# Designs tried in a protein design chat: VH-VL binders against Pyroglutamyl-peptidase 1 (Pgpep1). Part 3

Target 1, 209 residues: Pyroglutamyl-peptidase 1 (Pgpep1), of Rattus norvegicus (Rat) (q76ic5)
Amino acid sequence: MEQPRKAVVVTGFGPFGEHAVNASWIAVQELEKLGLGDSVDLHVYEIPVEYQTVQRLIPALWEKHSPQLVVHVGVSGMATTVTLEKCGHNKGYKGLDNCRFCPGSQCCVEDGPESIDSIIDMDAVCKRVTTLGLDVSVTISQDAGRYLCDFTYYTSLYRGRGRSAFVHVPPLGKPYNADQLGRALRAIIEEMLGVLEQAEGDISCCHQL

## First folded at step 1 (VH-VL)

Design d06 (framework fv_daratumumab)
Fold by ESMFold2-Fast, scan of step 1:
Structure d06 (fold): chain C 209 residues (1-209), chain A 121 residues (1-121), chain B 107 residues (1-107)
Amino acid sequence: as target 1 above (209 residues)
Amino acid sequence: EVQLLESGGGLVQPGGSLRLSCAVSGFTFSNYAMSWVRQAPGKGLEWVSAISGSGGYTYYADSVKGRFTISRDNSKNTLYLQMNSLRAEDTAVYFCAKDYGDYRWSYFDYWGQGTLVTVSS
Amino acid sequence: EIVLTQSPATLSLSPGERATLSCRASQSVSSYLAWYQQKPGQAPRLLIYDASKRATGIPARFSGSGSGTDFTLTISSLEPEDFAVYYCQQYDNWPLTFGQGTKVEIK
């Protein structure tokens, strides 16, 4: 019998600063071409590098799609590997966005928690993806920075009950091309779904007497 | 079977302190976020505080922030609530509640029987 | 904070009758809403989560529906053990909040 599709939302960012072409949005478009198989209903979005837009759009995406998972992808100019971020932080947003705006309180959610962890076991995901033998290196981080990447991650973790992930990619060609990044994102998200399914299955089993 | 058992409630004077404990069994404690939810006599439920499965992240209702501290000892399968500067409006039955997932922000699939805290002179 | 308003405050019915309980949110909570049953002197018991999914061991006569701001808990045919107070809870936004409760009592 055919089961309903699971909704997964993946975002990348538009251009900013030295990134006239944002590697994150390019990677997400490559992922869209590959898909996540016939059991997943994949929705991709380009998000402007703007705090106020993130505050409006990210909650709306959660409401519109009721997704099993939301993955945000951002570019890091200093990165040389694809990096899985474990948590988002509420404070320290001093950088001006593309509209020359930053939050007056320098925080994402006024009176919100200092930080929020993803419910996804990023260490487990990293190990699984590394075992696949991809030509892309995947690493772990606990600090997504204090700009739109971390702001977006915290917003999504806050709205989505921790059912969100953030993946940092290096700039295109330094060292990975668009095709490599798209394949890496596909593998990462497939393993994230597997880890979530296993964890939720284990929790369900714990409810059986 | 899953069991949550609260203890430590009692009568305390305004401005006093009290420490609640919740002993758990029947599940892998460190995999789940935990909360304290209270209920004043004859009134509804009010969420008070939450702690992540690892104990790394804690959250508080505005009404108790700065006065209450939630903590856990995963090696002893025990959740705690340290209550300081108690007020008459803190009088309630305090329930220990298990979050469905390893995150503070969810629904509660199992609850303890509750322990009564009375703040009165 | 998100305010949840339950109606009616009290519902007086006889065994075998259908009970319909409402929970309305001050802003959208998507489908992140749970329902609990509480009997006098007892802890709350989870009935429904994600607006419409029945918790383990909960009888089929209990069902939940709705999304966004308007949610309903239905008990298709009341049994004696169903006379209790029912609470809704949202987990879409921080802090976690509960409705004030609906008491289902014997007529």
Scores: ipSAE 0.005, ipTM 0.457, lowest interface PAE 15.5, mean pLDDT 86

Design d07 (framework fv_daratumumab)
Fold by ESMFold2-Fast, scan of step 1:
Structure d07 (fold): chain C 209 residues (1-209), chain A 122 residues (1-122), chain B 107 residues (1-107)
Amino acid sequence: as target 1 above (209 residues)
Amino acid sequence: EVQLLESGGGLVQPGGSLRLSCAVSGFTFSSYAMSWVRQAPGKGLEWVSAISYSGDSTYYADSVKGRFTISRDNSKNTLYLQMNSLRAEDTAVYFCAKDRLYYDSSGPFDYWGQGTLVTVSS
Amino acid sequence: EIVLTQSPATLSLSPGERATLSCRASQSVGSYLAWYQQKPGQAPRLLIYDASNRATGIPARFSGSGSGTDFTLTISSLEPEDFAVYYCQQRSNYPLTFGQGTKVEIK
């Protein structure tokens, strides 16, 4: 007998700027091929690099799937490691998207907090993934930039009560190939789910002071 | 500024039907999930049903599942609760309530209507 | 469903005294717990959301604390208008549930 599956939504971005092929969407498609096992109902989506699309689509994904976790994946041309982002920021969005649009207030959510942290302990996830001996280096960051990556992350953190994560990947072949990135995402998300479950248990324990 | 006004309550026979409405003003209705919460005379609060900002997702307490239907008309800024197969246990003041955060379907509720009384006589 | 148990059922105090109200969940709700105040013939009023955040316009004498399964609402010094029924509510899981209420009454 099997318990109901947990819903997990994972997104990657479409092409933009110098990225005719976006490593994030390629990595997410590799993850989709691998799956997250029988206990997880995995839903993957390609997101256009467009503020207005993100504002509509991300809340709709939370509504449609009622997911336990939403993971967003984006490419960073400056990254050489897979990076776990700890928080999203509400302001500073000055860059024009693929439709040459930019939020007039330069903010993600009016009257929203200045920043929102993920409820997931990214340091714990990084430590657990590192012990698996993958041929991919995983690091931590507190600044996803002030473009669509951070905008998407903040939107999801706000709507999902912090039950979201953002993972930056380097461009394909610099140094990781698609297969390596897909395997790294699978390991990262599995450890995120484990840490999330542990944190929920710890809150109810006398281990709190 | 923010106002929620319920209507449609009244006396109904067991097995009967009623439709409640909640007209809202002072906020962007289409951006917020809404709920119905009831309170039987002299008793505590009981969550009944919730609807997402778009109307695409609905949630119900087990006690009303299959009998009640929540819906909304974003063009009219109005929330509805269609109540069928009413029972004496459904006698309560019914409040409509607004979710605090944009596009959130889980409360908490920052604004409430005044409530409308539904009495199911035996 | 997650059951919320409030204690005490009734708290009899005088103006100026500190009120401490408890809410216990049958399973962890994280920090996804809110507190409401209700006066006779009125709709509930949101006091605290997400365990410890005071809602807009709520006086500083109201504070919330706790996480997981154990939560507390504290009123540091009761004013005459604070004598009311108080409800906790969880939003961790559907169905959404409320506690049975604590009545704070004048001694």
Scores: ipSAE 0.006, ipTM 0.458, lowest interface PAE 14.1, mean pLDDT 86

Design d08 (framework fv_daratumumab)
Fold by ESMFold2-Fast, scan of step 1:
Structure d08 (fold): chain C 209 residues (1-209), chain A 123 residues (1-123), chain B 107 residues (1-107)
Amino acid sequence: as target 1 above (209 residues)
Amino acid sequence: EVQLLESGGGLVQPGGSLRLSCAVSGFTFSDYAMSWVRQAPGKGLEWVSAISGSGGRTYYADSVKGRFTISRDNSKNTLYLQMNSLRAEDTAVYFCAKDLGYSYRGDYYFDYWGQGTLVTVSS
Amino acid sequence: EIVLTQSPATLSLSPGERATLSCRASQSVSSYLAWYQQKPGQAPRLLIYDASNRATGIPARFSGSGSGTDFTLTISSLEPEDFAVYYCQQSYNWPLTFGQGTKVEIK
């Protein structure tokens, strides 16, 4: 019996504000070229910077692919490192999207939890990636901001029961090029999958008679 | 501390031109949209123009479109307003104002303002 | 463009009294409304943004409420320094617009 392939969905954002070319979508396309090896079915999507589109599309991706992991990539103009986000937040969405829209309640999910943590141990992922000796600095954060990045992250964390991650990348060339960002995303996602597998293995050992 | 300082105001004849400057300090200039807001003597506030953090997007009130040009030099931390074909109705104190949120959010609420510079268009 | 209409034009009150200022939009601006205070010879000061959030350093006696087309700024108990002109502003659509102002003056 052949081991089933894991489905992994990775998204990047389209243009918005100062980002006529969004570094996140460029990085995701570089990741797509590299792939995640033979054991992973990788599906990549460009997401418009639009709250209503996110509310429709992200749940649909979870339904369509039943993924082991969904990773969202966004650009932060203030970032100088690749940042792993530990949690998403339900409230504070005041910024207008590309259609001059925001949720009237300024929240992602009515009566949802205030915040949802990823089930992925981001500290462990950060340590593992750093040990690989990449020429890209990786850091961790607990606040993805209160715009489409955090809104998308929370939507995915809510629908996927915490099986989601968010990665912020800096703008292209400041300081990392597209190739560097693609390789960093590959390493990060591979280590995320490794951490998930290790956690599942530990549970199996605890319950085995 | 955050500081915004306008300069370049003065007396100009109708049909003339004037360039305003706003020097800023205390924040990363390129991360924030900026606006010009004017106030005619004894009147209320009127938004004139806005520019994104990179300078890639500009917006204008209909009353000034085609006559005024907003620009910025992020290497010099300076905002500009080039005013051409000036009319008596353009007489006002001109304030530069900083967006509350980062440019990508599109907030356009103004948390810090300069002291204003007076432009008088008169013969 | 979105027109903001403030009422009353002038509000004459004494220190210690409650001030209630209205701002009405010609179309929905959701919650994308701010309030500013301006004293003679000074630049405006941001008081409230997103209809109800106090800006940094603004005293608790200032509060904002409303959504859609009807907004209110309340000053629970006027202090001498609160006598000023107040402007509402929408950031929902271009062009950005301000109301014509409400003057809060000493009776």
Scores: ipSAE 0.000, ipTM 0.444, lowest interface PAE 15.7, mean pLDDT 85

Design d09 (framework fv_daratumumab)
Fold by ESMFold2-Fast, scan of step 1:
Structure d09 (fold): chain C 209 residues (1-209), chain A 124 residues (1-124), chain B 107 residues (1-107)
Amino acid sequence: as target 1 above (209 residues)
Amino acid sequence: EVQLLESGGGLVQPGGSLRLSCAVSGFTFSSYAMSWVRQAPGKGLEWVSAISGSGGSTYYADSVKGRFTISRDNSKNTLYLQMNSLRAEDTAVYFCAKESYRYDWGSGEYFDYWGQGTLVTVSS
Amino acid sequence: EIVLTQSPATLSLSPGERATLSCRASQSVSDYLAWYQQKPGQAPRLLIYDASNRATGIPARFSGSGSGTDFTLTISSLEPEDFAVYYCQQRSNWPYTFGQGTKVEIK
């Protein structure tokens, strides 16, 4: 008898390279324990660090859940802050994945745009989250790299019309623990939903004029 | 019951214009991307154009870019293909096709339902 | 664009025989490969999607297999109504592309 919940899909990555335990998947599991409140139907997935699996799974998640928002979380060994990525890029994928595969054209989508921006105002999200006073620093980036993180982000941005986000987390304990990362992700996603709802309201008003 | 019914095909001279329509029923039209796929006599299938469920994104094969315009009227459950500067090589049966998954931008999906097709002949 | 090459161009068989049709992609399409059947004067009909899943209403004699660049459509025992042209289609990369078709004809 209640209104249907809105769907939000959040993904983290499995192990790869020097990351026997991937901080992104640990953070997403902590988020799953906390939830996103009663109005959101949260679906979490662990994604293998594999280009072909990403190409299959990410579009399937968009199809299965028809989500209002898809958030991808990845670990960056160089990061010391939680970073919100503004855009994905279509070209430059030269690194071999866990199956020793690399796209032959080194691009994500043939004939796709060179880059796609998220429709979410990441600067607004960063400001709102920072104002909450979490014991976690949140920063902005425009380059998620040229490996599975960016490949996954671009795939989702292309498939979901920019209705996707990517969050980089540092390795566990450098400096944030699992609980801190889970709470940070919850706050970030709640603010993303708020900013998205506000932006969609503003666009609707503009179109009515 | 899902139905797609094309209309508007016919004989047209080179350089002429023609507008195809596809009337749809049996599903929530605005929730699905739609495509036009053509087949020249005795030849295989060629994807021509796609449009997102909202109509906000359109895509075209290189062979028709700048000449064809895909559009939709979600209030009338109707898909359109405006064809300008027609050439002999545009002669084909044009099929309206529904993408299998729920999209608002269009995608490389499979086509679960097809219309019967409408023949376009470009000849003097 | 991704080119799909189907082989053989024509397959001549008798009712009751097994038909095996191949589709090869110029680059990986993962499992984003569909198969369609088309009879003369009719629209294409979806048979298989995502390499191996039968569409609703498609008889069990039709099966698909493969991943990456090499795909196969198998008809375990041909019925008279199965003599038709078969097309593969990839949905991995834009633009959408189809193979040139394999005609299955009665011997």
Scores: ipSAE 0.000, ipTM 0.437, lowest interface PAE 16.4, mean pLDDT 85

Design d10 (framework fv_daratumumab)
Fold by ESMFold2-Fast, scan of step 1:
Structure d10 (fold): chain C 209 residues (1-209), chain A 121 residues (1-121), chain B 107 residues (1-107)
Amino acid sequence: as target 1 above (209 residues)
Amino acid sequence: EVQLLESGGGLVQPGGSLRLSCAVSGFTFSSYGMSWVRQAPGKGLEWVSAISGSGYSTYYADSVKGRFTISRDNSKNTLYLQMNSLRAEDTAVYFCAKDYPWGERYYFDYWGQGTLVTVSS
Amino acid sequence: EIVLTQSPATLSLSPGERATLSCRASQSVSSYLAWYQQKPGQAPRLLIYDASNRATGIPARFSGSGSGTDFTLTISSLEPEDFAVYYCQQRDSYPLTFGQGTKVEIK
């Protein structure tokens, strides 16, 4: 039997600083063209680099779509690989956003945990994607920084009980083009869904557990 | 040497079912997406379905959606196409095709020889 | 879906002549277009990918050009083995689509 359709939400960021064109949104648009197969309802969103917009929009996306997975994509100006982020952090947000705002408490969620790990085994995803032989290098990180990328990730991890992921991409052409990044995102998200499904399937296979 | 070999074609009545197989060798099967492309007698090429290297993502042409199912068994190096509710319009040579070069490029560098499916009363 | 229209439907030429085949897309496919050659009773063979890159082992007489909606396959000097049907294919978006084909036949 075919699996029922699942919702997956993927976001990229709009322009900020020296990134008049944000590689993350370009990569997400390439992913949208490719799709995630007929069993997945893919919803893509461009997010402004704004703390208050993130605080409003990200919980709303979780409520609207009840997604199986939410993936956030951001650009890292110094990155040369596509990076899977393992966790988000609640504190340390001192940088001003595009509206010249930053949280007064420098925190994402008052009385929230210091950090939240994704429930997705990023080491397993990285290994599986690497064995596919993509022309894109994929690596792991435990610190997405203390700006909108990490803030967005933590917000989604908190609201979705860890059922979120964050992927950093390098700037366009340094070294990957838009097509390469879109294909890499599709492979990464497919492996994330596969890892989640296998974990849940393994539990359901044994009636004695 | 890369080889793709289709099997399972034949004569079937309208409304019937048929399962095609494609056995592959000469490359790491799980690292490549695969597609089925068909060609009706004397006509052009029509893409039918695609499956990712892991098998998680599948794609279908509107003409076959809901009737055909693509799948793969990476442990057996075999691609499948389950065809249900067959119509006369499904009569074609069915090719399996390998993505170029790795992952999902959607260009097909190697093809099988094709297997003929004839849907007729 | 993106429709690819090839022209002419048939091209009758002699060995040594130049062949120019066109493929037009109903909307932009950037450079995400490939060309295939198919001989009677055989599977297709990839010639050109990403509009202008020759696949491994493809002779230099084959070249591709174009971007957006208008693409061209050129065979600079036809060899006897080049008389075949040629198809363009886009991979900008699903569903993947092929043109209807151009038959290059000997006079």
Scores: ipSAE 0.007, ipTM 0.582, lowest interface PAE 9.1, mean pLDDT 87

Design d12 (framework fv_daratumumab)
Fold by ESMFold2-Fast, scan of step 1:
Structure d12 (fold): chain C 209 residues (1-209), chain A 119 residues (1-119), chain B 107 residues (1-107)
Amino acid sequence: as target 1 above (209 residues)
Amino acid sequence: EVQLLESGGGLVQPGGSLRLSCAVSGFTFRSYAMSWVRQAPGKGLEWVSAISGYGGSTYYADSVKGRFTISRDNSKNTLYLQMNSLRAEDTAVYFCAKSPWYYDEFDYWGQGTLVTVSS
Amino acid sequence: EIVLTQSPATLSLSPGERATLSCRASQSVSRYLAWYQQKPGQAPRLLIYDASNRATGIPARFSGSGSGTDFTLTISSLEPEDFAVYYCQQYSDWPLTFGQGTKVEIK
């Protein structure tokens, strides 16, 4: 019998600060045009740079789609490569969002873990993507900052039990254009799904024994 | 096949120390949260400690906090539990357990290693 | 911490009979509850996760139901290998906790 389509949710951020056009949302829109193959049901969302909206919307996306994977994309003004983030952090959110709001506790989830790692083996993903010979450099990080990017990542990791990933992209044209970023995201997410399926396949085979 | 093998259990005096190890195979170790769960003779299961895939987050039951330290070496596919200031009530079979996601249910367990704290 | 209370402590039944085991939480654990089977001298075996999902390889006679604070494990028709101790476990909040167990024994 045929396998059902997998649901994958990918988000990018709206404008904030010096980013009147957010490279992350542009990259996600390019990904949407390309798709993730015929076995994946891709859902894309633009997320406003607002803590309270993230707290409400991200759990709702997990509930609505029951996705196998949720990938969040954010722009880093200091980045020159596409960066895979390994983990999110629960504390240190002192920066005011677009509504001039900041969590009173400076915390994402009250009494939650200090940090949460993605279940995705980012080292394996990075190696696989690198061997594809893309014209985009992909690197790894363990610190997504302490603003909306990390806040969103932690929220998703917490709700989705580690089945989330975060990708930082550099600003458009510094050095990658929109088309390059879209192709890079497609490759990265396809390899993330491959790594996840490999791990799940190993578990399934062990259960069959 | 997924395999979890505990070692390091034994007889130790009250106030003593012991280090347990859990060697794993059959899955990508760093991708999964791991836990220690213990069972005193003739009693039920008690969760002791948990650690995230990369080792950045650790959690402890109140009964062991400050005395036990969970750690992992992902290059050696090995989970550890360093037990200090052992008490008679720590006497139990200690199981290594794997979560399929992040701190969820336990889909695989080791056979357990017995720790006896007695004079 | 969240306390899980299992009832009955012991359930004496014959092969072929239906077993119904209860687990009640001191506060809501949503759907984040698992059931395990343990035989003497063995490690626990995962049966049910997220209240109602059967783990891989677990026979259809095992089913879980409930949400919030009240949960049930049902074995529709007991086989000889099903006589064991059963534990519920919550993973909704820290610390992770188990119920005290229900022993299903031969009448």
Scores: ipSAE 0.006, ipTM 0.456, lowest interface PAE 14.8, mean pLDDT 87

Design f01 (framework fv_felzartamab)
Fold by ESMFold2-Fast, scan of step 1:
Structure f01 (fold): chain C 209 residues (1-209), chain A 119 residues (1-119), chain B 107 residues (1-107)
Amino acid sequence: as target 1 above (209 residues)
Amino acid sequence: QVQLVESGGGLVQPGGSLRLSCAASGFTFSSYAMNWVRQAPGKGLEWVSGISGSGGSTYYADSVKGRFTISRDNSKNTLYLQMNSLRAEDTAVYYCAKGPYYRDAFDIWGQGTLVTVSS
Amino acid sequence: DIELTQPPSVSVAPGQTARISCSGDNIGSKYVYWYQQKPGQAPVLVIYDDSDRPSGIPERFSGSNSGNTATLTISGTQAEDEADYYCQVWDSSSDHVFGGGTKLTVL
């Protein structure tokens, strides 16, 4: 008997600040063209760089799709590699978004934990992806900053009980083009799903809440 | 054509008040966040205050918090800065500035209006 | 809170390359904007996203940003490029932050 396809949600960000074209959304669109194979039902979304939109939309995506994994992609101007983020943080959000808004409490979730780690073994993912021979360097980080990237990541980690990932990409052409980033995201997400399945006895994350 | 024109500057005594205006034309004013940036004579640029397109969110540099109030009237395409409890250190040319949609760059600036705080 | 440091002045001969630095802790993690200001005039945006030029800005203007230093480069510097130059970043803890400015003299 056939099993239902796994639902995977992948987001990239829209334009903001100096990023008239956001490398993260371009990379996600390249991923969409490639797909994640027949066993995965891939849903992609462009997310505005807006705290209030993230607070409404991200929980709604978890509810709508009951996904096995949600991957958020953001651009980092400092990055020259594709970076896998290990955790999100609940506090320190003072920066203004595209609506010139920031949370009054400077936190993502009132009375939430200070930080939440992804349940995905990012070191294992990084090792697997680097051995595939892609012309893209992948590294690890524990600090996604204190802006929309970290805010989005923490929101998803909280709602999905750690069953989320965040990937930072460098700006287009610094040094990777759109095609390279799309192929890297496909490889990363495929390895994330593999590592997640090996680590978990129960993959029904949204049933717990 | 896109244009920003400041007015309302002048000479004021320490402790006094002034209201600056910025008249915008050539773009959909309500769609853009607006900012005030100042420059003291012979000194560099300092961001002062910002306001969202709707006017619902306002932001201030620490040096002006509690003394300055930014506001806008989208029906008149006008940005305001109410300046109270003025100090000698507030003496500067005040620029009205907008960013492109989705950017924190300041792509269009007004000509500036001079505020002098002196006895 | 990030603080941006620029040299107060840089001098070049016409036709030579001018380089203006902007130093800040982990500035490479932020995109840098550059503004040109001539006496009695409002600033003009000359570089955004570290290295991109707005329409109408000459190709001789370029930028880079890595580690703790961003650089504005003006190749084949012309007399009309004499101005004050300011770097700027957006920072979540400080909002908009400008460098102290650099006076470029073309002699």
Scores: ipSAE 0.000, ipTM 0.427, lowest interface PAE 16.4, mean pLDDT 85

Design f02 (framework fv_felzartamab)
Fold by ESMFold2-Fast, scan of step 1:
Structure f02 (fold): chain C 209 residues (1-209), chain A 120 residues (1-120), chain B 107 residues (1-107)
Amino acid sequence: as target 1 above (209 residues)
Amino acid sequence: QVQLVESGGGLVQPGGSLRLSCAASGFTFSSYGMNWVRQAPGKGLEWVSGISYSGSNTYYADSVKGRFTISRDNSKNTLYLQMNSLRAEDTAVYYCAKDSYRGWDAFDIWGQGTLVTVSS
Amino acid sequence: DIELTQPPSVSVAPGQTARISCSGDKLGDKYVYWYQQKPGQAPVLVIYQDSKRPSGIPERFSGSNSGNTATLTISGTQAEDEADYYCQAWDSSTAYVFGGGTKLTVL
């Protein structure tokens, strides 16, 4: 008997500000080289740091791939660890993107909830990944900022009904290299898929007739 | 250490042309958008023009569109403003200003300014 | 198109709180920046993104922005705070716009 492969979409960002080379896109390209095993169809995309592009492209990726999970990766210049973000926020987007644009309403989705939590238990993912003994420290956060990272995360959480995650990486070499970040992303996403499967199994048990 | 130094200002006749330069040091010039802001004697600040980090996108105040051209040379860490068809109302101190690290909406570093006087 | 309106002058006694307003249509929907300019000097950024202070700016400087009005607040005002203050915002229809400036006098 054959089961269909799971689709997973992973995005990283293009250059912006002092990030002429964006660590998030480099990490995602390293992940692409490693893959996510035989049970997963991995699709990776570089996303420009542009609100209007995010508004168009992210819903299109959900439509095209019908993914089990969409993971967005962004760089944080202040970070020294790989950080799992628990939620996205609908408002507070006042910062201008690479095209000097920001949403007139400063919100991601008109009449959308104030915030949306990922359905993924990030505390469980963090514990599982830490147990693997990677050379990379993984932590959790509840605020991805109020710029393209959070805007992209909220867009994906809204369109995918919470079936999305955001991972912040530090700049390359501060302290992790590209290979370390790619391996960390692979481990994180594998554990995210495992946590999702466990949660869905538990829900199905409770709805037996 | 972080510095912006403007040059090229001076006295010019109405209808004349002038090219301003801004030399940047102490930061990675090619990573930041740059701006020109002017201030007429005894008056307030007026944003004139802006340019993206790569030079691909340029922006202008309506008062200077078609007359001024902003450009940059990232290999020389230098910003330029070519001013044509100058008018008396263009008389001002012209400041070079750098966009902030994470956004395009704050000017965190300014030069000392260079005076442009348009007079017959 | 957004126009930013500031009072031309504000006077305050030493040690008291100075408040400088900046008003514009739906200004609370935009980031506001504040600059201090002393005679013969270039402007200095004192508040960015409505309420955040750059490194080196005294904690007595604070900002807020809601509705149609942004406010720069200087608590325990000192003689050295006497300067011109300008608010600034971005509007995609007008690019960057500055307020007319407010001269703060410490009596």
Scores: ipSAE 0.007, ipTM 0.507, lowest interface PAE 11.7, mean pLDDT 86

